VHH binders against o75319. Designs and how they scored, part 130

Target 1, 181 residues: o75319
Amino acid sequence: GNHIPERWKDYLPVGQRMPGTRFIAFKVPLQKSFEKKLAPEECFSPLDLFNKIREQNEELGLIIDLTYTQRYYKPEDLPETVPYLKIFTVGHQVPDDETIFKFKHAVNGFLKENKDNDKLIGVHCTHGLNRTGYLICRYLIDVEGVRPDDAIELFNRCRGHCLERQNYIEDLQNGPIRKNW
Short names: E, the ipSAE of ESMFold2; O, the ipSAE of OpenDDE; V2, 0.75 times the mean of E and O plus 0.25 times the DockQ between their complexes.

## First folded at step 10 (VHH)

Design gb8 (framework vhh_4orz_3; at its last look DockQ between E and O 0.05; V2 from the best seeds 0.00; counts 0 for: pae E 15.5 > 2, placed apart)
Fold by ESMFold2, look of step 11:
Structure gb8 (fold): chain B 181 residues (1-181), chain A 120 residues (1-120)
Amino acid sequence: as target 1 above (181 residues)
Amino acid sequence: EVQLVESGGGLVQAGGSLRLFCAASGFTFSSYAMAWLRQAPGKRREWVALITSSGRTYYADSVKDRFTISRDNAKNTVSLQMNSLKPEDTAIYFCAAKYWPTLYGKYDYWGQGTQVTVSS
């Protein structure tokens, strides 16, 4: 049973660091058991993730996993020196206030503890696009005061794919500023 | 309308003490972290102390063991007891509120500031 997530092959594995931020977005890495249904060039494992980050001359200091499942890889497949946080995030609807709060709290904690280095926060959902893009942009808008359209453009450019879900885009552009719990 | 109003500033000799107060209105005070920040002339604004909604306190290294932040949710006030004052503590002190008790990031509400001047 390890089914490749729908459309997962259609997305670039890892984006670029978002300038002026500590974020980098990527699609969910898949452990070795998924590789039976993948061509070698389609594989994107936890090891491949870290190799691609190193190729960009970057280093991860935290991974935030937004998926609603634990079947894709085990946290034990990550280096012990990289903290891992799962935030169960319901797809297809704008994330609720609890989810937004947990994301903001994690990012703020990371920034405090990592003020003297340049390590990145890696964020992913299944495709590293809609839920990932929404929460990163929500943080930039609410906490850093970035204009909604600027946050969205920056995310899209650095991820290499545009946010697709209109309800997310509309909430970012026209919705209320969320409380920073 | 949200308001944060500071008081208690003034001129104090080195080694002396002051207590700053901040009266808050227009928001659910008990749900917010409260902080004091300061800005000396020509310098960047810096964080001094923060108290969470649950009462946990955090201090900048430069003021640790000399300053004490407190809050009173019944009176909607936050205070800063400043002991063993030094000339380098001279600054405008601002009361600020933020929903999350992180030291970085944007503060939601700001007061107008109160001047503290410490003479040698």
Scores: ipSAE 0.000, ipTM 0.110, lowest interface PAE 15.5, mean pLDDT 87
Fold by ESMFold2-Fast, scan of step 10:
Structure gb8 (fold): chain B 181 residues (1-181), chain A 120 residues (1-120)
Amino acid sequence: as target 1 above (181 residues)
Amino acid sequence: EVQLVESGGGLVQAGGSLRLFCAASGFTFSSYAMAWLRQAPGKRREWVALITSSGRTYYADSVKDRFTISRDNAKNTVSLQMNSLKPEDTAIYFCAAKYWPTLYGKYDYWGQGTQVTVSS
């Protein structure tokens, strides 16, 4: 079996819905082959993800996977009723404009197609923190006009962990608004 | 032509109730989130309540448990039931519509407002 991602155990599996949005953030689910390296209370499979979201009285309508790998779980491990979108992003560097555009386009498309329900957009990278938090905050700032500090505070509070990468925080606070056509 | 027309404002004593209505026309009402915002004399406009196209509701902390927002898609109407009114609720109340089902961002359409005055 495969090894557990670095620091993966340090993070809460799933945050709470970000109030006033359709976003919920979580760390990468791990398929059953990883469970032999985990204590029962540390397990977080795709099934566990959906159970935890149901426990919050929420429902997923889309998963956006920001990891640069497919080794952690397969799309077929998800219910057929929940669309899955892969946007390959590398860790540590601020996502490029093309990646930001793809994320915004996916979110806008989901919101337009889901006007008659209250389903959530689930977003994750490996830890559900830096790349995930960056793209969610970037969306709120650029599309929704939220002040950078307010977007970051909302994400941090709902995720249960603060954004760690200073370059991501710096870009959100002081970087240009990314206008996509 | 898009229109939002508010009604139901007036003078009420502290502790009383009022129900505001907003009649919408000229857009696909059922697809829009509807909100109430208010502006007190000399102050900035503040958000009060929002109902999404799916019916989920959000309230400002200052009005939680006192105000209830609802919508009727068959009649293209959004309403705000205001209970336990306080003098600090005195303001012009505006109806607004936005396409995205989020609390944040700009509103696409605005009404002209209806005056609510709460006496002490």
Scores: ipSAE 0.448, ipTM 0.755, lowest interface PAE 2.8, mean pLDDT 91
Fold by OpenDDE, look of step 11:
Structure gb8 (fold): chain B 181 residues (1-181), chain A 120 residues (1-120)
Amino acid sequence: as target 1 above (181 residues)
Amino acid sequence: EVQLVESGGGLVQAGGSLRLFCAASGFTFSSYAMAWLRQAPGKRREWVALITSSGRTYYADSVKDRFTISRDNAKNTVSLQMNSLKPEDTAIYFCAAKYWPTLYGKYDYWGQGTQVTVSS
């Protein structure tokens, strides 16, 4: 259906580039069919996403969609020049090792192929916060060796919202390092 | 054989300027992010500046607006222009290479370092 995700309006549409990384997080853009249920200033479409990214003098090189549904927008709504990757990720629970691995692999692949540019990896779930934040932080921790608290702080600051899910935070802070490629 | 060789260090008065150079060989230079780190006596090594393979630059807060990192892929060199030097900038400065274009993680290659001394 075209119902607006719960609390979706409460979150900033797009965060900032995470300094020292190629990550940017945002909430899920909604296709045109959702607009009738939103005030004009609340609308955030795929087009709006790209406009907001450009306003930051950035460019998306990849979108990783972590939502567990396909009802929000279509890949066809995105420019053909920007690859789209769907990683179905269940909400509210710590992503499994396979999901983590897929994410890491995608990021690594992107970095290898995009060394000659400064394009961003755009990551989103529904709110672009919990699942998104976890996987980004998990990458920074496991692959880049960043301290968990530093990773979390960096993400929160750049997203403009803090990770909310205690299980995610706990896993990042105290959980085991997950398998890398 | 991979080599990173720093040069340009020395003694300078506070407020002065130095330009450090690092010459790289033995690896695909253009594919690596290059960084400068420094270690002062009795202190831990700290990150100073980094330039990605794409040319994006990052600076530690302590050197921002005073230091400028740049690279020349044709010559396989990375430079650090240091202006408005302060005594607290005194350290051994190391050139390092990192495959991933990020600020975080381990560096793959290191230079031997060059001494920078800023007198009061």
Scores: ipSAE 0.594, ipTM 0.821, lowest interface PAE 0.9, mean pLDDT 95
ESMFold2 (binder alone), look of step 11: mean pLDDT 88; pTM 0.892

Design gb9 (framework vhh_4orz_3)
Fold by ESMFold2-Fast, scan of step 10:
Structure gb9 (fold): chain B 181 residues (1-181), chain A 120 residues (1-120)
Amino acid sequence: as target 1 above (181 residues)
Amino acid sequence: EVQLVESGGGLVQAGGSLRLFCAASGFTFSSYAMAWLRQAPGKRREWVALITSSGRTYYADSVKDRFTISRDNAKNTVSLQMNSLKPEDTAIYFCAAKEWPTLYGRYDYWGQGTQVTVSS
């Protein structure tokens, strides 16, 4: 349906590029059919997403959608030039190793094909916070060798909101490095 | 003017050792992460080692336990000690600097590279 996700209005639509990385995080865009339930200043459609990215002098090269639903917007609502990847993730629980591997594989593949440009990987779940922040931080820790607390701090600062789920934070800080090949 | 100047490259036999140096100038060296990357002919540039501003070190699996990265903030120098060299380590080695210690993204500054050739 056209039901706005719980607490969706509480979050900034889009964060800032995470410096030194190709990542930018945002909350789920809502297609035009949701706008009847939103004030003009609350609207965040796929078009609004791309406008806000351009306002930061950035360009999206890939969107990774971590939601467990397709009701909020369709891939056809996005520009044809921007690849869209769906990785179904369930909220509340730490993503499993298969999900983590799929995310890492997608990121690595994008970076190999985009070594000659500076296009960003846009990542979102419903709020662009817990699942999104977990997978981005997990990538930075496992693949890029960033210290867990530094990865979390960088994400929190750039997203404009702190990771909320203690089980996600604890896994990032004390969990094993996932070496997926 | 920002400069990163590599030195210490050369020809060595498999099992040998080399030490690479990178002299940095024109920026606040102590605030930057420093990295070594390498590029073999016909291959993409790959990350080898990184040292953060705080002195923490990270290594690619291919060089773990063989290479050691270190820095001297008083001299604005980063070095890479390479032991137990293999023919597959043959590449141009680049020194690079960035404010944040991440590998995928643009480095702020790059050296021109130094050639390392390991004979079988």
Scores: ipSAE 0.012, ipTM 0.137, lowest interface PAE 8.8, mean pLDDT 87

Design gc1 (framework vhh_4orz_3)
Fold by ESMFold2-Fast, scan of step 10:
Structure gc1 (fold): chain B 181 residues (1-181), chain A 121 residues (1-121)
Amino acid sequence: as target 1 above (181 residues)
Amino acid sequence: EVQLVESGGGLVQAGGSLRLFCAASGFTFSSYAMAWLRQAPGKRREWVALITSSGRTDYADSVKDRFTISRDNAKNTVSLQMNSLKPEDTAIYFCAAKPGYTYFSTRYDYWGQGTQVTVSS
């Protein structure tokens, strides 16, 4: 339906680019049909997303959508020049190895294709926190060799909100490195 | 045959400045991102600053607004201007090179041997 996701208004629309990386995290944009249920200052459409990224002097080169639904916005609402990748993830569960592998492949492919520019990888779930933070941190830990606590702190600071789900945090800190090559 | 050689380290008092240089040879410098990382005694290596092949710069929050990274593709050099130095900046500083834009990474293609920076309290 056209109902605003629970707690969606509690979160900042877009975080800051994570220094030393190509990642930027945000909450799910809501297409224009949702705006009738929002105050003007609460609106965050796909257009608003790109405006906020531009205000930070950044440019998106890829959007990875981790939500399990298409009801919030459609890929056609995005500029044609920005690739869109859908990875269906269920909330509350730590993403499985197949999902982690797909995310890593998408990121690595983007970086190889975009080595001569500074375009960002935008990642979102519903709130841009738990699934989003998990997969970004998992990439930094497994691929880039970042310490789990440093990855989590960097994400939390740049997103402006802390990872909330303890099972995700536990997996990042104490779980195995996913090497699915 | 690839070589990264750091220079410019030394002893400086808190509040002072130093400029580090890294001379690169043996690879297509202009196609690589260049980074500075540092390692304090008993600590792991941490990323400090990065400059992409396109010239975009990025900094760790601890050094933002105090350090400036720059590159000269004609001379195959990258430099790090360090201002308002603090005792916490004391570390061995390493120059590193890799294709693309990345965080602290085990995937750096090339590393220098490092240069010591000591900031007295």
Scores: ipSAE 0.255, ipTM 0.648, lowest interface PAE 3.9, mean pLDDT 89

Design gc10 (framework vhh_4orz_3)
Fold by ESMFold2-Fast, scan of step 10:
Structure gc10 (fold): chain B 181 residues (1-181), chain A 121 residues (1-121)
Amino acid sequence: as target 1 above (181 residues)
Amino acid sequence: EVQLVESGGGLVQAGGSLRLFCAASGFTFSSYAMAWLRQAPGKRREWVALITSSGRTYYADSVKDRFTISRDNAKNTVSLQMNSLKPEDTAIYFCAAKPEYTWFSTRYDYWGQGTQVTVSS
């Protein structure tokens, strides 16, 4: 189906770059077939994503798609020059250690291969909030040594929306550091 | 044991076609990005094409519109259809694999032994 995801319209399309990092978070882009169900100001296609990031004077070098579906847009809808990575994650559940490891591995690999440029890692789930915010914050805490509260505050401020799922917040604040390098 | 075994190489005249195959074993093929690289005599190894586990394809400018990479996850194979071959395509062609989550990296975890492609003028 071409049903708009629940509450998708409630969220800003794209956040701001998280200062001191290469991360930018956004909600899932919807391919052109969804636009019949959207007002012009509600549209957020893959093209719209790249236009909005360019408007911030930024450039995407990698997209990490955390959704559990492939129905919202196709990788082929993205520019050929931008890597696309799919990590299937189930909503509502804290991502497992294997998923956290895959995310860290992808981020570390991108940073190593892109040390000579300023391109961003774009991360999204359906709303660009809970799974997206969890994995970005988990990376900052476990790999970069950022304090949990500081990571969460930075993400919330830059995304323009606060992490909503208490189990995600609790795991970030009080859960164990995952020893995935 | 992890193995990548290439086949389909040979001698062909300029303007001809060849199809290369790579049979993979010993790892979860569907979770890996698969690539073809080539090395001509006295030159550095050059990336040719890559197919992600999701099926997205990438090509070097030198082969774009002439070569097509594809995969068959049921058979654990990746193939490279080479059309309009030129003498400068002469090289040993290597099949290589990397985890999907590092497909954009220049590093590969697994390599085949290579198959020779010779394009006569």
Scores: ipSAE 0.011, ipTM 0.286, lowest interface PAE 9.4, mean pLDDT 89

Design gc11 (framework vhh_4orz_3)
Fold by ESMFold2-Fast, scan of step 10:
Structure gc11 (fold): chain B 181 residues (1-181), chain A 121 residues (1-121)
Amino acid sequence: as target 1 above (181 residues)
Amino acid sequence: EVQLVESGGGLVQAGGSLRLFCAASGFTFSDYAMAWLRQAPGKRREWVALITSSGRTDYADSVKDRFTISRDNAKNTVSLQMNSLKPEDTAIYFCAAKPGYTYFSTRYDYWGQGTQVTVSS
């Protein structure tokens, strides 16, 4: 059967857009087949995601999916007009340099192509917290020159949940800068 | 020649208000996102507020609901209305420009020389 990810119900579906950036973080949307195990107020389908983004007067221009699975929803469940990028990222371990560079390249490409609009980059893993927060903060630190503590604080407040994985936090604060392409 | 010239800084009591102006020249102002950043004594520069070329505004949490950024493309100016000023708002305030949507960072293409804002307790 369609098992709800562990602790998925504990997290807010969608955070707020991170001020000064094009990023918005959310937990993984679940396709309609998962709804039998969810109360109406707990449902967060791909459609629900877009409705919640619109309720904030925002518009998604790209979704980056960091989950190491394809079982939660399919790209076909998303509007055809919104690009979807899958970056398979294993949980619990700090993402490797290849994953970090792929994320940076996707973000930079989106920003270059969307300089004349305000569309957002939606980033999610299972909970929209550890892998998601790590890669967004890594981008802000390495590419935009943001102080690690400032990046982490900004992400935590906008997501509505604090980064939980101490190894991710330690790498962001004290790890090497991963140079861009 | 690109120039960003700030004005409107000064000394004000806590709870008071100031309006900063930035006059821009030498580039197509309407194509650029405009930002205000500040640097307090002994601290790093931090981003305060942004207005995109489309007119969308964005603010750091520390100034949310107190500061308002606006632009006038006909006059090539960006302004920052600062209300309910606090001693911790004391800093040199810089106007900065970047093409398109800008990021929460200190990486901008063009910078002004800054204007001093001092808020007394």
Scores: ipSAE 0.138, ipTM 0.563, lowest interface PAE 4.7, mean pLDDT 89

Design gc12 (framework vhh_4orz_3)
Fold by ESMFold2-Fast, scan of step 10:
Structure gc12 (fold): chain B 181 residues (1-181), chain A 121 residues (1-121)
Amino acid sequence: as target 1 above (181 residues)
Amino acid sequence: EVQLVESGGGLVQAGGSLRLFCAASGFTFSSYAMAWLRQAPGKRREWVALITSSGRTDYADSVKDRFTISRDNAKNTVSLQMNSLKPEDTAIYFCAAKPGYTYFGTRYDYWGQGTQVTVSS
């Protein structure tokens, strides 16, 4: 208990919505029990997440949680009105094709069911950077036909931090397009 | 039967303005996001502007503050007001439609055939 993720404090809590898309990226929220070791300005609870998104005049319609744990917060800590989807991913390795297709199906399903609103798809891993940025960019490249460098640049700018893992960047730039979406 | 028909293109001098229109038919227009993309000679298509079903707008950095996208759901029309035009804006402009909001790129459900915009100086 009460151990925050390594380097979690080094990252901005929430990025900006990526223009032309419904994606917004953020780091993992930490439930109230973690606040004992955080300064007020370091706190980022599930409630803080929703407040920060409202401050940008945006609204979440789906959260996709890419972490391999339920330790940091529970789905019950989120507003009942916002669907939550867990896709278990391990860090360091490029997500496998099954994980990529699950992410694509979830995004596609959300977009079809939310035609009449502008609600966002919130995506996070632990830091909201490497796994998060990879899957968002992979979707833009494979489904939307965005050039890899353009997708990466857009993500980096809106997240406020650059993708760090070279194997993820290499796969996005030079890896195969994953069909079946 | 789905159709998107662009109009309003033409020749204009640098610094001038043009307004493009796209008339849509054959689908529930109000439920679709509408976009404008362009293709310059020798280049790939690039995204320019998007308007959601509820009227929210997004723009590419190259056109931000110069172009304005708008829609009229009663008339099934989307328009693009282009101000302070530059020679670099010379392209064929395409109207495109897709459910949802993730439209950055070249993959849309429905496309018009395009309208030519030429900016001279």
Scores: ipSAE 0.347, ipTM 0.672, lowest interface PAE 3.4, mean pLDDT 90

Design gc13 (framework vhh_4orz_3)
Fold by ESMFold2-Fast, scan of step 10:
Structure gc13 (fold): chain B 181 residues (1-181), chain A 121 residues (1-121)
Amino acid sequence: as target 1 above (181 residues)
Amino acid sequence: EVQLVESGGGLVQAGGSLRLFCAASGFTFSSYAMAWLRQAPGKRREWVALITSSGRTDYADSVKDRFTISRDNAKNTVSLQMNSLKPEDTAIYFCAAKPGYTYFSKSYDYWGQGTQVTVSS
């Protein structure tokens, strides 16, 4: 059924834009069918997402959805002017090289096509934390040459929550650079 | 040939101000994001400030509200106004460029040689 994801309420809806990047991270928006299970102050719909981004004086140019489901909201719930990319990513496991490559390719393509504007790449998984933080940090480390600890600190600070999965943190700190972007 | 040449560094007391300049040549400056990064002795390079090709600015938390980055496309220059300087700001400051993207210390297409800033307590 329409069960609210475990611990979803524990996380801030939207982080801050990561300075020096086009990334902003958030938890999964929940379509109207979930609202009866939420207090008004707990609601975070696709509309709420765009309102919160505008409140920060930012604009989304791409959403990358890393959840392994379509049950939380539909692409049709988003403005037609904002591209949506689904990369099915299994939770709890470090994303495989193919998934990492797809993410890097999408980000690089967006940046090349949007060099004349300041639009952001919005990235989310269920909580906007582990899969989201891993792929953003992996991009910063492998493509942008950021030190792993600096990438993780920047993500944690801007998201407002620290990466939780030790296997993700260990891969970022000590794992190989993926050269398949 | 591509060149980035920094100037404006020097010695200042804590609480003082400096303005750094970077003169760029050999590429289409207006289409590039421009950044300032710094490196203290024995430490790695740290990103400080960025200005995009569209004029959007970004700052590291350590310099937020103290530093201001600006650009002049007619003169192919980027500047960094540094106010309320702290001893921790002591570093060699580098100008760097990359086409249209926001980014950090190792992914820039072009780098200057750096200018020394020393802040005494």
Scores: ipSAE 0.128, ipTM 0.559, lowest interface PAE 5.5, mean pLDDT 89

Design gc14 (framework vhh_4orz_3)
Fold by ESMFold2-Fast, scan of step 10:
Parts: sequence; C-alpha cells; structure tokens
Structure gc14 (fold): chain B 181 residues (1-181), chain A 121 residues (1-121)
Amino acid sequence: as target 1 above (181 residues)
Amino acid sequence: EVQLVESGGGLVQAGGSLRLFCAASGFTFSSYAMAWLRQAPGKRREWVALITSSGRTDYADSVKDRFTISRDNAKNTVSLQMNSLKPEDTAIYFCAAKSEYTYFSTRYDYWGQGTQVTVSS
C-alpha cells in the first residue's frame, strides 16, 4: 500500500558523510504519491535527497537500495547519471554471506571506477539504520580493517541515530570476518 | 623497491607547530592515496589524515582544523602541517600509501619507518 513505513518519521532523512570513507546513509526516499500524508517539513522525496546531499557540498555517484520492496520510489525517480543497485535484504536477520559479498563487490567496483573523483556511495534501507549500518560497518571491518567499535561509533555519529538491533551489533563485534573470496 | 621516508619530527612545546615530510620512491606516487597514522605509547595505531591522488583530504576528528595534509607529485612527497599541538598528539607518526579509495583504514600497501613527535606541556 501507500502507507508511510512504521517509524519512518522518527529518523533524520540524511546523515553526514562518514569521514575517511565514501559512505553516506539515509532513510528511504518517498515518491510524490506519499506527500499528501506528510507535512511539508516531513517530505523526503528523491529530489529532496539530492538537494540535501548538495547542501552538504557532496555528490552521489551510486545508490545502494537495501529494501525488500520498490513501492517507496522507482529507479526512474533518480537522475539517470547516478547508478542504482538493488540488493534485496530482509529486516530483522543479519544479512547472509551472499548479500555481504554483493555489497562489498559493488563498493569495490565503484571505488575502482571513481578513483579520480570524490563522489559518494549512498546506502539506505527503510530507516537507513540497521541493515544500512550493518553492511557499511561490515565493509569497514572486513575490507578496511577498522575496529568494530570504531566502525559502529563512526556510523552512529554520522547517521545521527544508533544501531538498534542487538544481533547486528553482536555480529559486528564478535562475528567472523567474511573474506568473500 | 618501495620506500617511504619520514622527516620533520622532534620535540615541541604545547601550542607549537611542526611540519612532517614523507619522501616516496619505487611506485607511481601520483596514483596512490597517501596517509598519516600515529601510534602513542601503549595505544593502537590510529589514522590521522589522508590525501587522495585527486587531492581530496580527510581528517580524524581529533586533528580537524589543526592539521593540514598536502602532496607534491613533482617531488613525490606528502607533508603534514601540525598546528596548535597538544601533549596528546605525542606519538610516532607513520607515512603510508594505498591504491584503494575507501579512506578510513589501517590497511595500507606501503609504510614508512615512523618519526617521533613529542609535545611537552
């Protein structure tokens, strides 16, 4: 349906770029058809997303959409020049190794192709928090060698909201490194 | 053979300034991101600043607005201008190089030997 996702209004639309990385996290943008159920200050369309990124003097080069649906907005609502990648993830459970591998592959591919610019990788799930924070932190830990607590702190601070799912936090802190070779 | 050679370290009073240099050889310097990391006694190594091949800079929050990283591709050097130094900046400072473009990392392809910076109160 055309219902606003549960608790979607509780979260900031867009976080800050995570310093030392190419990542920026945000909640799912909602296409125009949702706007009649939102006050003007609550609206967060794909256009609003790009305006907010520009206001931070940043530019998106890739969007990774982790939601299990396409009802919130369509890829056609995005500028044609910005690549869009859909990775279907189910909420509540830690993403499986296949999902983690796809995410890492997409990030590494983007970085190789964008060595000569500073464009960002935008990552979102419904709230831009649990699945989004997990996969970004997993990348930082496994690929970049960041200590788990440092990755989580950096994500929480820049997103403006703390990771909520204890099973995700525990996997990041104590789970195995996924080498994905 | 790859070499990164740091210089410019020393003893300085709190509130003072130092400029660190790193001379690189044995790889295509202009194609690599260059970084400074530091390690204080009894602490783990932490990232301080990074400059990409395109000139984009990033800084750890603890050094923002006090430190400036720059590079000179003609001379194969990267430098770190350190202003308003604090006793907690006391550490061995390492120059490092990497070909990847995810910037917040302790994983680098090449490392220097380190240069000691001591900030007295």
Scores: ipSAE 0.013, ipTM 0.426, lowest interface PAE 8.7, mean pLDDT 88

Design gc15 (framework vhh_4orz_3)
Fold by ESMFold2-Fast, scan of step 10:
Structure gc15 (fold): chain B 181 residues (1-181), chain A 121 residues (1-121)
Amino acid sequence: as target 1 above (181 residues)
Amino acid sequence: EVQLVESGGGLVQAGGSLRLFCAASGFTFSSYAMAWLRQAPGKRREWVALITSSGRTDYADSVKDRFTISRDNAKNTVSLQMNSLKPEDTAIYFCAAEPGYMYFSTRYDYWGQGTQVTVSS
């Protein structure tokens, strides 16, 4: 279906790079077949994503797609130079340990492979907020030793929207560190 | 000159077994994750099994406990042991490769030509 995701228009397309990290968060891009249901100002295709990243003087080196669907765009819609990783993540529930492990493994491997450049890891779910913010913050807390409140504040500021799901926020603030390495 | 060559496909009866092989060349095999995907006539490609550069494995629910993926880094080979085959497993099976830190990606760097598996009922 070409059905626009609920509340998708309520969110900024792309956030800012999170300073001190390689992360940038955004909402799901919508392939051109969705454009007939959008005003020109509302369009956010895969091409639009890369244009907006370039406007910030940044470059994507990896996209991690956390949506539980592939109806919004296809990997073929992305430049062949940018790796695309799909981690099917169910909304509403705190991501399970396996999902957290896969995310951490991908990030660590990307950083090791890309130590000689400054390319970004782009992360998105449907709105680029709850699942996206949770996994980025979980990584910063568990792997980089960032204080939970500092990680959440950094994400909220750079995304331009605050994490909405209380269960996600509570797990980040008070939950156990997942030692997956 | 990157190459992935699948082999081992054929016709088998329901309940039978088959072993597929993929020979890789032209890239640093040991640093790549290897996957098997399949495509039935008129359908999209479906991911079947994955083995990471570190040897961790994962499987689609439809084949879990029936298929086993393994790799031999000395021979640059990945294999798929298929047991308890069902008519629904009939498809062209493809070998694919991705950098070792990429798991469960549907956009693989290298796709082979495929090998046909037909399971009679």
Scores: ipSAE 0.013, ipTM 0.254, lowest interface PAE 8.4, mean pLDDT 87

